# VH-VL binders against 2-C-methyl-D-erythritol 4-phosphate cytidylyltransferase (ispD): the designs that were tried, part 20

Target 1, 229 residues: 2-C-methyl-D-erythritol 4-phosphate cytidylyltransferase (ispD), of Wigglesworthia glossinidia brevipalpis (q8d223)
Amino acid sequence: MINHPEIIVIFPAAGIGKRMGYKYPKQYIKIKNKTILEHSISLFIDKIYVKKILIAINKKDYWFNKLSILKNKKINIVIGGKSRTESVISALKFVSKVDWVLVHDAVRPCLHKNDLNKLLKVINISPFGAILAAPIYDTVKKSYGNFISHTIKRNKLWRALTPQLFNLKILINCLKIITSKGEIITDESSALEKCGYKLNLVHGRSDNIKITYPEDLNFANFFINNIKE
Below, E stands for the ipSAE of ESMFold2; O stands for the ipSAE of OpenDDE; V2 stands for 0.75 times the mean of E and O plus 0.25 times the DockQ between their complexes.

## First folded at step 3 (VH-VL)

Design s12 (framework fv_daclizumab)
Fold by ESMFold2-Fast, scan of step 3:
Structure s12 (fold): chain C 229 residues (1-229), chain A 121 residues (1-121), chain B 106 residues (1-106)
Amino acid sequence: as target 1 above (229 residues)
Amino acid sequence: QVQLVQSGAEVKKPGSSVKVSCKASGYTFTSYDMHWVRQAPGQGLEWIGYINPSGGSTEYNQKFKDKATITADESTNTAYMELSSLRSEDTAVYYCARDLDYWEGYYFDYWGQGTLVTVSS
Amino acid sequence: DIQMTQSPSTLSASVGDRVTITCSASDSVSYMHWYQQKPGKAPKLLIYDASSLESGVPARFSGSGSGTEFTLTISSLQPDDFATYYCQQYYSYPLTFGQGTKVEVK
């Protein structure tokens, strides 16, 4: 039994998914008669501890109007920015009355409830936050242009997944510090790292995939069958 | 540097159409959305729609879907708004406005000077 | 549609006064902006994203607020500030403006 405070979930969904080759955002591609976005939302919407779900969409996005799930009282649509980070910052302006937020990729529909529960347990033991991650087993090469620079030892290397869990006040403070210094960040956890906070790594399943290329749809279709709990 | 210059005032009869132009200079035309906003005499601002000049994709206020057509010509860096079936209530100043499509967010940083369209018989 | 309600619709003020204009949205909005319009001229951007001061705008102008309630403040009114002010949301289409607040000489 997980016992933790209410949270708000943020989905940055302002990207158009150029790598998928479709004329519309990839989160609206259908698997088993539901969009990828609907599958991702369904992981959280029925959770009592989820106070609100904020979805940051592109200003040119009219696809969201076709999804009945987005009429749920827990869901608020906000206009995102030009980047993933700007979209998260946009959504954070509407977060109130919670101490914790989750940021989850709109195109990761294969998250297992057990991984989410493991991540949320961090609230009881860490004041900062945590990310889901999976270890790297493949040989990793550092590149320089089209050439191999060297082989990286993988025994301490992890693939960052989502959800990523953050203490709200710490995240906002780190983003303010980073942006005031003109620093560039690549994701939300990077902001806390640059501010000197140590985030926990929570070992998550390798089938929690991000749908990036068309071939990923077949894997997602297969893995979604395993999520029904 | 950045300028939006609109066509001159028009006087039109009811039932006719009007096409207003907005010529952009001082920036990369295809990198910014162009919006159209009108203001009837003594009234507030009303959003009509916008165009992305790089691909020609448009969005309209539902109220104007059957009345306004927004287009853009990349070769001349000019956006256009055409209103059909004009009525007296279409008498207004029509503005084009540039939508900043960068990190600073989505807002109208530069406006055209406005084009007065008067519909009278 | 998201409705933007400004208050007051008109206010009389003297040079040096602190002026406050409020804007209430019918639903939570992200991008909120303020524009100034003088007679016979196009609107001019003052504040974007609720509280960010546009380049070239005097520091006496400031914005605040989030969710559904937003405020524009002029700390010490100057003669050049007698104008109509509009709030605007960029949360959803159609984009909507408040009805305007006219600041006129007392």
Scores: ipSAE 0.000, ipTM 0.433, lowest interface PAE 15.9, mean pLDDT 84

Design s13 (framework fv_iluzanebart)
Fold by ESMFold2-Fast, scan of step 3:
Structure s13 (fold): chain C 229 residues (1-229), chain A 119 residues (1-119), chain B 107 residues (1-107)
Amino acid sequence: as target 1 above (229 residues)
Amino acid sequence: EVQLVQSGAEVKKPGESLKISCKGSGYSFTDYWIGWVRQMPGKGLEWMGIIYPGDSDTRYSPSFQGQVTISADKSISTAYLQWSSLKASDTAMYFCARLDYWEGYFDYWGQGTLVTVSS
Amino acid sequence: EIVMTQSPATLSVSPGERATLSCRASQSVSSYLAWFQQKPGQAPRLLIYDASTRATGIPARFSGSGSGTEFTLTISSLQPEDFAVYYCQQYNSYPLTFGQGTKVDIK
């Protein structure tokens, strides 16, 4: 559709918890004979503009070596850290010769191609980056212990999704600053926000779900069948 | 609440077979690995292997591969360690311990089963 | 396999004194190291995991430190119930391996 530079995609896959209650870490649960991780990787692996895919895994992870997709020349395995952020930082040490990086959740296999294309177009209009996001429709309450503190006005609130797109040099510099200050972040875009950069919101589909609980598998089965076939 | 209860002490002769047990309670037995650890008299701890009871997936220490068999019966929340032919050098205390695969360390231990092999 | 070496083999201390136990790995185990206490006739008891995190119910006088290949367990103000054998264990790679133990004995 439009020309843009080569990018590297990072999957933090080291600090994913066992909320699913399954033997395997949740990214290795299978949908239609492929793991959730393989479905997420397949969104990028055949793209000419994707130079490399870096997957940050736990050092004691023995499941990754059973996946044939991980033998693809575009895929490099790196050892992650104790948290999502540390895993991303570990992967960034192996990024070179590109100006742009995407960070994508290993358990979001339902990304639509049009959303990815909209996000990548931001390279033409922003020097900093952008995230996919969806508006909040439900009434939102702020809690204080077991009580409602107040209702938050939702007409300006968005749910952060992935992928998240960043200028590489800016992301690295912001993560260095945040880490040196000991500040806690919940996603990579928070590092740029704390450093004063304004990121674009790109409206993404609500079916770009994160698989967190067992019931999410039914939704993922449905959405993958409709998008990939 | 979490408890691992092992079978009682055994006295056996060389060449005899033996199967000892480890019963878990107070948690979801199929969500955790069970490991076996040997401690010879006056010596330290040696990891033998682990089993995931949900599908009987096993991993052995190279030193114990082919020497013992680890198995589990998830219907009664019990793991087993077995020998087809005991040797005098198998005389030791055998512990079972629970391991969260993702965490990787042993958090709850059985009381141990003393196995004495003499002729 | 990763070889775990503990020192000293035996440490003689008086109640109320500080004990420092060392554990060295033959190659990096990152922070994937646990410490266990074993009293005569008993099963091992988990004290510390991830090199420095105290297990539930473990008194504050027990602390762990280190990363990579060098680790330390410190017991401040030893109590009579702390006289035991202490083992370190790496869980960075298979096979899982333990140190040979350090016996903390009364002077």
Scores: ipSAE 0.006, ipTM 0.438, lowest interface PAE 12.5, mean pLDDT 85

Design s14 (framework fv_inotuzumab)
Fold by ESMFold2-Fast, scan of step 3:
Structure s14 (fold): chain C 229 residues (1-229), chain A 119 residues (1-119), chain B 112 residues (1-112)
Amino acid sequence: as target 1 above (229 residues)
Amino acid sequence: EVQLVQSGAEVKKPGASVKVSCKASGYTFTDYYIHWVRQAPGQGLEWIGGINPSGGSTTYRRKFQGRVTMTADTSTSTVYMELSSLRSEDTAVYYCARLDYWEGYFDYWGQGTLVTVSS
Amino acid sequence: DVQVTQSPSSLSASVGDRVTITCRSSQSLVYSEGNTYLSWYLHKPGKAPQLLIYEVSNRDSGVPDRFSGSGSGTDFTLTISSLQPEDFATYYCQQGTYYPLTFGQGTKVEIK
């Protein structure tokens, strides 16, 4: 039968949202009287197959202990690092008794349950992992300074989303290699790619947005209504 | 009723330190932040910083960084603000005020503590 | 830092007058959809500041109906519809959206 083995979900949340400019890191901005982080956690907290949720915060985080949801026994707070990669590595030190982990952006509150279910089914067909991704519809231009260099063929181009699903041992090994070389990655799947592993693409909804700019709050407010049950 | 009660007036010499207390009552001490705001003679209100009593995390205005320290004692529901290396321009009335961090405003204020820095 | 500027710096008025004070921020104070953290305080010498209005237009408990707040984005107004003797004071706006928290310079409402 198709089922999901127990997993651990990791939220790297030690970063500062420089593009937003608010007094809080962007994961603490409220939508519908709950923080973005609380909305993102709520996607996983009631799932029987989620063994634990690890949230990697900055050691000087001023805000985390105001969130009552963080007292839930499934949630463990860990101290992250100076980069996303260091924060994920810090969280991975507390992972035990599972073969699979999900890494999810703290500021993607709009994930649909059907997309999560499609992603987790990959455990039955891939030994390495998979990411949610959405196709690119707009014409894509390669820039050179402030000018157009050329148009990029958009067929076969995908926007990487989260969650991203990984075999635990493979992820740890690839992150160690990336860290030892001093390489910077923007998502965890890049580490497996650089190590030569092939990950599956799982077609996810385009409304699984990352809150990056203040305008995104209006879209998130609208899209959160669509995932309400 | 919610009440914030501050310690009494202080007179200090330049270079000294002052420690002002703010005792909270009438609510759950750890549910709200306590911030500090001052008013120098003839000037407006100036935000100094704040403390989360649930864990003791602090945030300070950059110009006070390195001179100000805020602490909380949950057993007595009291917040302290210590300002070191005092200068004459630190002469002001210092207020503690309660902030629901999510609401961004000050709903209850202490009565104020006059700190005078003179030789 | 986000600057908030009040106008006027002072005004003279009589009991019964309508008084309007303006506050302008250097950038939008919208924190999230539907939430804008702009508050108004009344301050008298020898007393603590007192909250009047929070989140642009909400009166604090016990604040008389003659006080009202309005505005959006960067432009905000406090209105006193019929000035009373106890209203002669200095008024401050304060933004709560960005750190550091900042106050306007104050508007002194003086008897004519």
Scores: ipSAE 0.007, ipTM 0.546, lowest interface PAE 9.8, mean pLDDT 86

Design s15 (framework fv_roconkibart)
Fold by ESMFold2-Fast, scan of step 3:
Structure s15 (fold): chain C 229 residues (1-229), chain A 119 residues (1-119), chain B 112 residues (1-112)
Amino acid sequence: as target 1 above (229 residues)
Amino acid sequence: QVQLVQSGAEVKKPGASVKVSCKASGYTFTDYAMNWMRQAPGQGLEWMGWINTDTGNPTYADKFQGRVTFTLDTSISTAYMELSRLRSDDTAVYYCARLDYWEGYFDYWGQGTLVTVSS
Amino acid sequence: DVVMTQSPLSLPVTLGQPASISCRSSQSLVHSDGNTYLHWYLQKPGQSPQLLIYEVSNRDSGVPDRFSGSGSGTDFTLKISRVEAEDVGVYYCMQGTYYPLTFGQGTKLEIK
């Protein structure tokens, strides 16, 4: 049970990815008879507090018609942009009547419900938002070219994951500022940071992986089995 | 040369169903999406939806959801549009048109099929 | 749904004279990818629609250079520099930026 307002979930899915010998985007690769995208969405579909799920696709993407989940009335397809940020901005044009949005990677199928629940509880304690993150345990070196500059203290370093939770009005304003300056961001939380907002870190599982390389499919298959338990 | 050839005119009574065909030639059928539009007498064009010719998955405009069905017979490069529970205001010319996957507009249209619904 | 509004709806023109059709959208058709998915179709009497201009200003293959498209954001124009008899028909603008795809009401061009 979660005691919070209704939300809208955004999946930027307009990327075609690197050449991998595939004829279609990575999010449409199947694991256990469902696409990676369908696995990434599945945790959100059955949640009463999820008002809508917006999926931002490439304008030339006709692969989304393979999706069995298109029968679900919560799911809306929107046309995305050249970058992740432009795709999120495109989807935000269709968001109304909610104060909070989640942004989740289309190729992170291994999210656990307990991590999502922990993240959403932040609505009660933060006016701005929060991100899932995992601590770094490996020794981290700062580089200068091909050489080691120095060792970074591990106890203050976190890997940013998704979902990322944002107050809608603040997110829109920060993304407008960032895009007007031509700045590049790799996740949406960076926009709020550059605007001076302090976001909460929520400790998430390290098996909430992003499928980037073909090898990641084996890990995703294994970790998806763990979610069923 | 690319052609989309539709089935002939139909006259139906209210409550009946109609099935219109669109036979493609001059290109690889599965390389292009097939869209359906209609035009009531003296009125403008209205988009009804489309079907992925490679997978067979249809997408319907909200107004037609539950009454229209798009299907394929890939062996004869033909798409079908079936509209059920016909009313007099379904009287229209129905068009198929292909959508180029890389360009995103309708480059070829069928000749149209007049469906008349009258008692 | 995005509403597409054309004006005029009826356009009587003398042969050899210029003609202009306006198309306005209820929201910007500029996609976040930088492209504007506004297309023009012509439906000649008794025929199917045919593509004239795609993405605001690009002429389709075989379309005479007397046809031109222009505009940005929410305001678009189709111009014919000198109308010929074969130009008679109904002209439609269409937006492809948002689902569902939507058309203007149509502009009927007739010779006076």
Scores: ipSAE 0.000, ipTM 0.398, lowest interface PAE 20.9, mean pLDDT 83

Design s16 (framework fv_bepranemab)
Fold by ESMFold2-Fast, scan of step 3:
Structure s16 (fold): chain C 229 residues (1-229), chain A 118 residues (1-118), chain B 112 residues (1-112)
Amino acid sequence: as target 1 above (229 residues)
Amino acid sequence: EVQLQESGPGLVKPSETLSLTCTVSGGSISDYYIAWIRQPPGKGLEWMGTIYYSGSTNYNTAVQSRVTISVDTSKNQFSLKLSSVTAADTAVYYCARLDYWEGYFDYWGQGTMVTVSS
Amino acid sequence: DIVMTQTPLSLSVTPGQPASISCRSSQSLLHSDGKTYLEWYLQKPGQSPQLLIYEVSNRFSGVPDRFSGSGSGTDFTLKISRVEAEDVGVYYCMQSIYYPLTFGQGTKLEIK
């Protein structure tokens, strides 16, 4: 898309979690002969409007330097923090000369080009930002310990996905405010919400999954096969 | 075509900070790491640390508390600072270019001798 | 830290004869990407080190075919089929699989 300005894409990838029973971080697990991280990055590398891709890694990450994708001149590594939010803040210190940033999960390899294009078009209608999201179709229960407290009624509920698109100055200011208050946030859009900004929802595909548990690998293998340009 | 050149003081007093600069010419710095490796007289090679042009660093834990590596992308220069030096820090200091994904040092500077003495 | 151990520490070779240097790592250098991150460097007297072999057995550009590397896991060998005068120096193995990057203690090759 030539109708929007250049952007920088941030991948928080500082998690060294071993939830999947492997000896290395889950973003380095291979699907179709490429790492999950490489699949997550691949949609952005060849886009002329992507000025840089910043990957925030753990300082003890010994696997990233073995990836051939890191030879691409658009890709810069940054040492992240202990949390996703700290990793994003670390990457933001290296962002300049753009008005817009995307934040994308390093373990969401199933993003389709059409969803990315829909998200970026909202730069023309939103001064603050937007997120990809999918509607919730299942009945939602609020818990009390191991018991059902009640069913959540009469709300349009959405699952937050990534990428998430933000005006750079607004994102930095909101993260600074939230961090100074010691408040927890669940994603970057939560920081803007807590600062009173209204973000657009962009309806994204439900197969844009986050790989968290071993069973997610089977779904990702299937969904990656269905990505077509 | 690629050249790496170390520069800095040949003599540093004990307890002071050693500062060295590596200047890269003949190639882009954005696709490679730059590392600092030292060699005490008559001894082997010791890796000290590596930096990517974004400022991201990895340090040898043996010197981690005393070492800082930084980059000035406008000058194609990489700097090593080593604080609280002792006679044990006397060595030839090399900068070397680390290939991102093969893991080897393809080009080395000529090295600069640093003596720590009163 | 991965410890790299070379044997012998020193050897003298008559020109034209073969030489062999061994390198042992304290843990496997095979990465989950399928590559083994073992390199060999030569440091000639008064010069900076230079790359000879990477990924166990691949000769770097310009390195003569009389140099060969072999091995797997934790046990690696550098061979020179016919030693020449310009091969004098200290040979180092290195692992680049994990930080900190570590070198063997070096093997000094002398002529005559």
Scores: ipSAE 0.000, ipTM 0.434, lowest interface PAE 16.5, mean pLDDT 83

## First folded at step 4 (VH-VL; from p14 with heavy chain G56D; framework fv_daclizumab)

Design p14b (at its last look DockQ between E and O 0.32; V2 from the best seeds 0.00; counts 0 for: pae E 13.1 > 2)
Fold by OpenDDE, look of step 4:
Formats: C-alpha cells, structure tokens, sequence
Structure p14b (fold): chain C 229 residues (1-229), chain A 122 residues (1-122), chain B 106 residues (1-106)
C-alpha cells in the first residue's frame, strides 16, 4: 500500500529512437548490465514520496516485459501514443490522488539527486511547477540550409531538461487545450507556457544528458560510473 | 550500514520545551521519511508524526499537533522534534524511525534510533 | 483512526511452546507489521507486509492474516523470544500500534 501519495512519475517511452541506428529502442541499450530505462527508473523508484511510476510504451514494444524492474509494485505500464504528448496524456489517465507529477525522459539516466531535490522544493513556493534547465555556454547560431543565418544572443537562454514538475490538474488541463488546438509541443512545460502559467527554472547539472545519438552513450557510461549515490 | 543516533536524555521542568535530535548516517536522508514515536513508561507505542526532509511541512497525529514540531536539516542529515509546554504526561522515551520503500516489502520502518528519555518533573 | 487490538495483553509460556498473538484492526487494512521490543531497546521489525520475514529473523517466526485479522506465530519459543510484541498498521494516517503483547516466562 502506498503511504505517501505525493508524486507520480511519468516516463514517455513509446519512441523507437531512430537516430541511434539500432534495431531496438535506445532505452533498452545496456549500461553496466542495466538498460538505460532501468537506470532512469532507478532514480525515482526508491523515493518515499513517489507513489507510482507510469511508463508509456509502444504497443509493439517487446523488450520491456523482459525487464526485472517490472516486478516492482510502483511500476505500471501503459500504452503510449504516436507522440510524446500523446504518451504523457495516456499515462495521465491513470493518475489519481496526487497533486504533483514528474515527467522524465526515459533516456536521461544521469540525473543527480541534488537536482531532483532542488526541483521538488519548488512545491513549497509555486502552485504550478518547474523544470530543470541548464544554461547555454556555446554561441548559438541560426541556420539556413548548411549556412549561418545569424547569431542568437545566449544571455538568459536555457536548455530544458527533465524531470519537469507540474501540478497535476494544471498539466491535464493545459494538455487538453493544446491538443484541441492541434498544437505540437516538444515538452510538457510548453503546454503550461502556452496556457499562460509561469513555471520556475531550476538550475540543473549539464551532465544530466539525454541520450540521443550514439556518441552520447560514451558520456552516459562515464557519468553513470561516477555518480555517487 | 544505516544508523540513527538520537540526542541524550533530558530532564525538564513543567512548562519548558525540549528539542530532540536524530542523526542519520550510512545512507541517504532526503529519500526517506523520518517518523517520531513515543513510549510512556510501561506503555505501548504511539505515533507522533513524520517529515520528508525535502519538504517543509511535517504531518502530525492530531493528538500531538499542538505539542510536537518536527523539522529536518538536510545538510546534517538530522531530524528534530521539539516538544513544548511540557507536562508530566509527556515523560516518555521518544524514538525516531526511518520509513523506507523496499522493492519487495513495500513501506516499512527499517531503522530506529536508540530512543531519548525525556523526563518532566517539578 | 484505525484501532489495533492485540490479544492477549500478556502471555506466559515455556521454552519450546507454540505461541500465537492476534491483532485485530477496526477496519480492513492491506498490510501489517510486527515488531519485537526488549526492555530498554527500540522496537525491531520481525514481520513486514503481514507474512514476510525480515532479514535475519529466525524462521520460527511467521505472520499470517488479511483484512482485519492478523496473527504472529512463534513455532517453538526460545529464551531470546521473551519480549513485548507490537502490531502496526500503516494503511492510513495516523499510524497506529497495538497495545502490545508481553511474552513472559511461565
């Protein structure tokens, strides 16, 4: 029985990871004998305040059921949609009796506990939520074709990371609105933004990387081996 | 190995206050809940309340809502319980207990402090 | 609040005896924990989730039950088992304990 119905974590994991070049989804690539997905789930599963973990997978996902982590009582599998947003919406249908939800990338296994704690502390100061974000250090260029169009000023620019923290009711409502309008978003915070809600930015570590390309695996391996729990 | 070490015994006068500490070592602090339990001499166990250190708000047994204040300091991995307006009836051994989630067992008090005797006498 | 009632309050037994302690909940609960406490010591978890034996606890201890009725059984009482035992529910706040069962030497 769940004694602390505080937070539910959602993993949209219905993507196939086309950019990795593997025959199976990138979340099932192994690092230190555990899949990337398992590493990501492990960041949350033992937290006393996490009530439930919802993983939205593809209906043609034949790899998840082989994972030992599925035996954990907190883990619930749902069928995702054709997009990240649809997958999150699908998962939200199974959320109840909580005020807050975390949405985290399935392929972001390098989250530090301190960053998570900083993010969660926003619960005490905001009724809407927050995202982890990292500042941009490199010069940002806008392109046309293979050429530089112009330079974008990087002051006050941030890279959105996950997890992202949301008030459950607000998230559900905003996602309904943006979906009804046919708008496409790349993360859930964009939905709240479009609805006019002010979300907090919480500074996150740059080693909280999202595995997107094959070369990212080298970084993930390095970071996971050096993460102090 | 995880250990919870509580502050030493206290002798207090009626009407005064006492603050008991519980320091966790050998594990994480913010990922768990710290509970406080009272046991009067020769009596059973009574739940007082708990705190999750990353959150600012503690939860209490209604009976102790005006008696106990539970706080936590993440920087020192220490939980605190302050008892106010002490009466003779508050004489008891007070325990801190960590609640954790086990992959197989679920939620449980997996570690206890050694207890702190608080004696209230005129 | 969920009330927990243990029976009996005191139990006199001899080494080798089979001992059974019952705990009744005022409403249906999913899980029960059992603790052992010796004088001057903190409670020690014996059984979690009604029937699971905590690591390091002798196999002579067992738990059973569901709904509102739970039992702790010691198949063959040993000298080290003379103590007070408590049931505890964590189904809902406030957490509550049984009043305790003191197992003493006959």
Amino acid sequence: as target 1 above (229 residues)
Amino acid sequence: QVQLVQSGAEVKKPGSSVKVSCKASGGTFSDYAMHWVRQAPGQGLEWIGYIIPIFDTAEYNQKFKDKATITADESTNTAYMELSSLRSEDTAVYYCARESYDFTSGYEFDYWGQGTLVTVSS
Amino acid sequence: DIQMTQSPSTLSASVGDRVTITCSASSSISDMHWYQQKPGKAPKLLIYAASSLESGVPARFSGSGSGTEFTLTISSLQPDDFATYYCQQYNSYPYTFGQGTKVEVK
Scores: ipSAE 0.748, ipTM 0.893, lowest interface PAE 0.7, mean pLDDT 93
Fold by ESMFold2, look of step 4:
Structure p14b (fold): chain C 229 residues (1-229), chain A 122 residues (1-122), chain B 106 residues (1-106)
Amino acid sequence: as target 1 above (229 residues)
Amino acid sequence: QVQLVQSGAEVKKPGSSVKVSCKASGGTFSDYAMHWVRQAPGQGLEWIGYIIPIFDTAEYNQKFKDKATITADESTNTAYMELSSLRSEDTAVYYCARESYDFTSGYEFDYWGQGTLVTVSS
Amino acid sequence: DIQMTQSPSTLSASVGDRVTITCSASSSISDMHWYQQKPGKAPKLLIYAASSLESGVPARFSGSGSGTEFTLTISSLQPDDFATYYCQQYNSYPYTFGQGTKVEVK
């Protein structure tokens, strides 16, 4: 008998990388001869507690089939939707026989093992889940159109990272409730928040960056060299 | 490089207990399975069970479920195995071994401790 | 439980001999490992996944087989190769080892 949790990891990867001006999705840009997507998956694929990895791709995705990682039996493809949230919902339709789900950005290739381990410990202390987060060190401004409205005090503010850990049944239920009401959500964790569930903040490293702009490629190249565990 | 260093030899009376330690260094501890394997004098290898420290839950060979208790302490990167109600037949060398995990690996025991001799005699 | 049965249990050989050790599984398995153990030492991984040679292991060692029948071959026995060899299945719990094959000087 298995006495450890079994986990399914979801990668929403159906987006187009318009911010970088590339003709193909940014998760397929290579750093050190591996795609950003492959780097983002690599920490999870070898874990005994990871039962499956579900990658939600665009229905027009012509690049995934060229990846060697597709040969791994844990890798499963689903067709995502028009939004990140829609892609996660699509993947959840194929999740069964686990209590916990991780959701990780397809373009966060710099995750450290210690951060993942800290996040997973929440399984022992929370029925709901947690997110990785880092403190905000820069001054935060609220805008009014193209002008500064005011400065927001950054004390007690956190930058949300991934992976994010969720109780499967709670996540599914909250997403169904929020979407049935037509509410706009900014994050899957916000769906649990709106349903009254308390998620833990787990302090993660600031170098767990999301590849968003062209200059992030140089940072990611540097940070990947420094991944230690 | 990963190294596993076990506690020293023990001589115990029948009916007592013993706790063997296995300290890991040079690598990650928390999400690797740490296994215990025993070898009675002149005998072959016998698998006892394992723990994955991050979950703090052990799995056992049914033969040893009432004999062994496997635990881990992440703060010291140390796995433990306690043997209870010792009998002369429990005299053996006890090894810890790390199970390798990557998607191209066969989950081999790639690093072994030096072994701890537990002798049970009156 | 999957039983692993090694043959022979002991083998007397001379330096330079070709040595073959077999390991039979009680049911079909995908892969297995071979370990070498010298007196007073922990077992040492020799071959993983039936046929893949561990780093630092001499090329005279090789493994083959599938399903229920696996072999370890030493193409030209050297003095350092006198030891006990174990096969191990990892297809299901409990993990099980063969009873061992002791390779002795003839």
Scores: ipSAE 0.006, ipTM 0.479, lowest interface PAE 13.1, mean pLDDT 86
ESMFold2 (binder alone), look of step 4: mean pLDDT 90; pTM 0.921

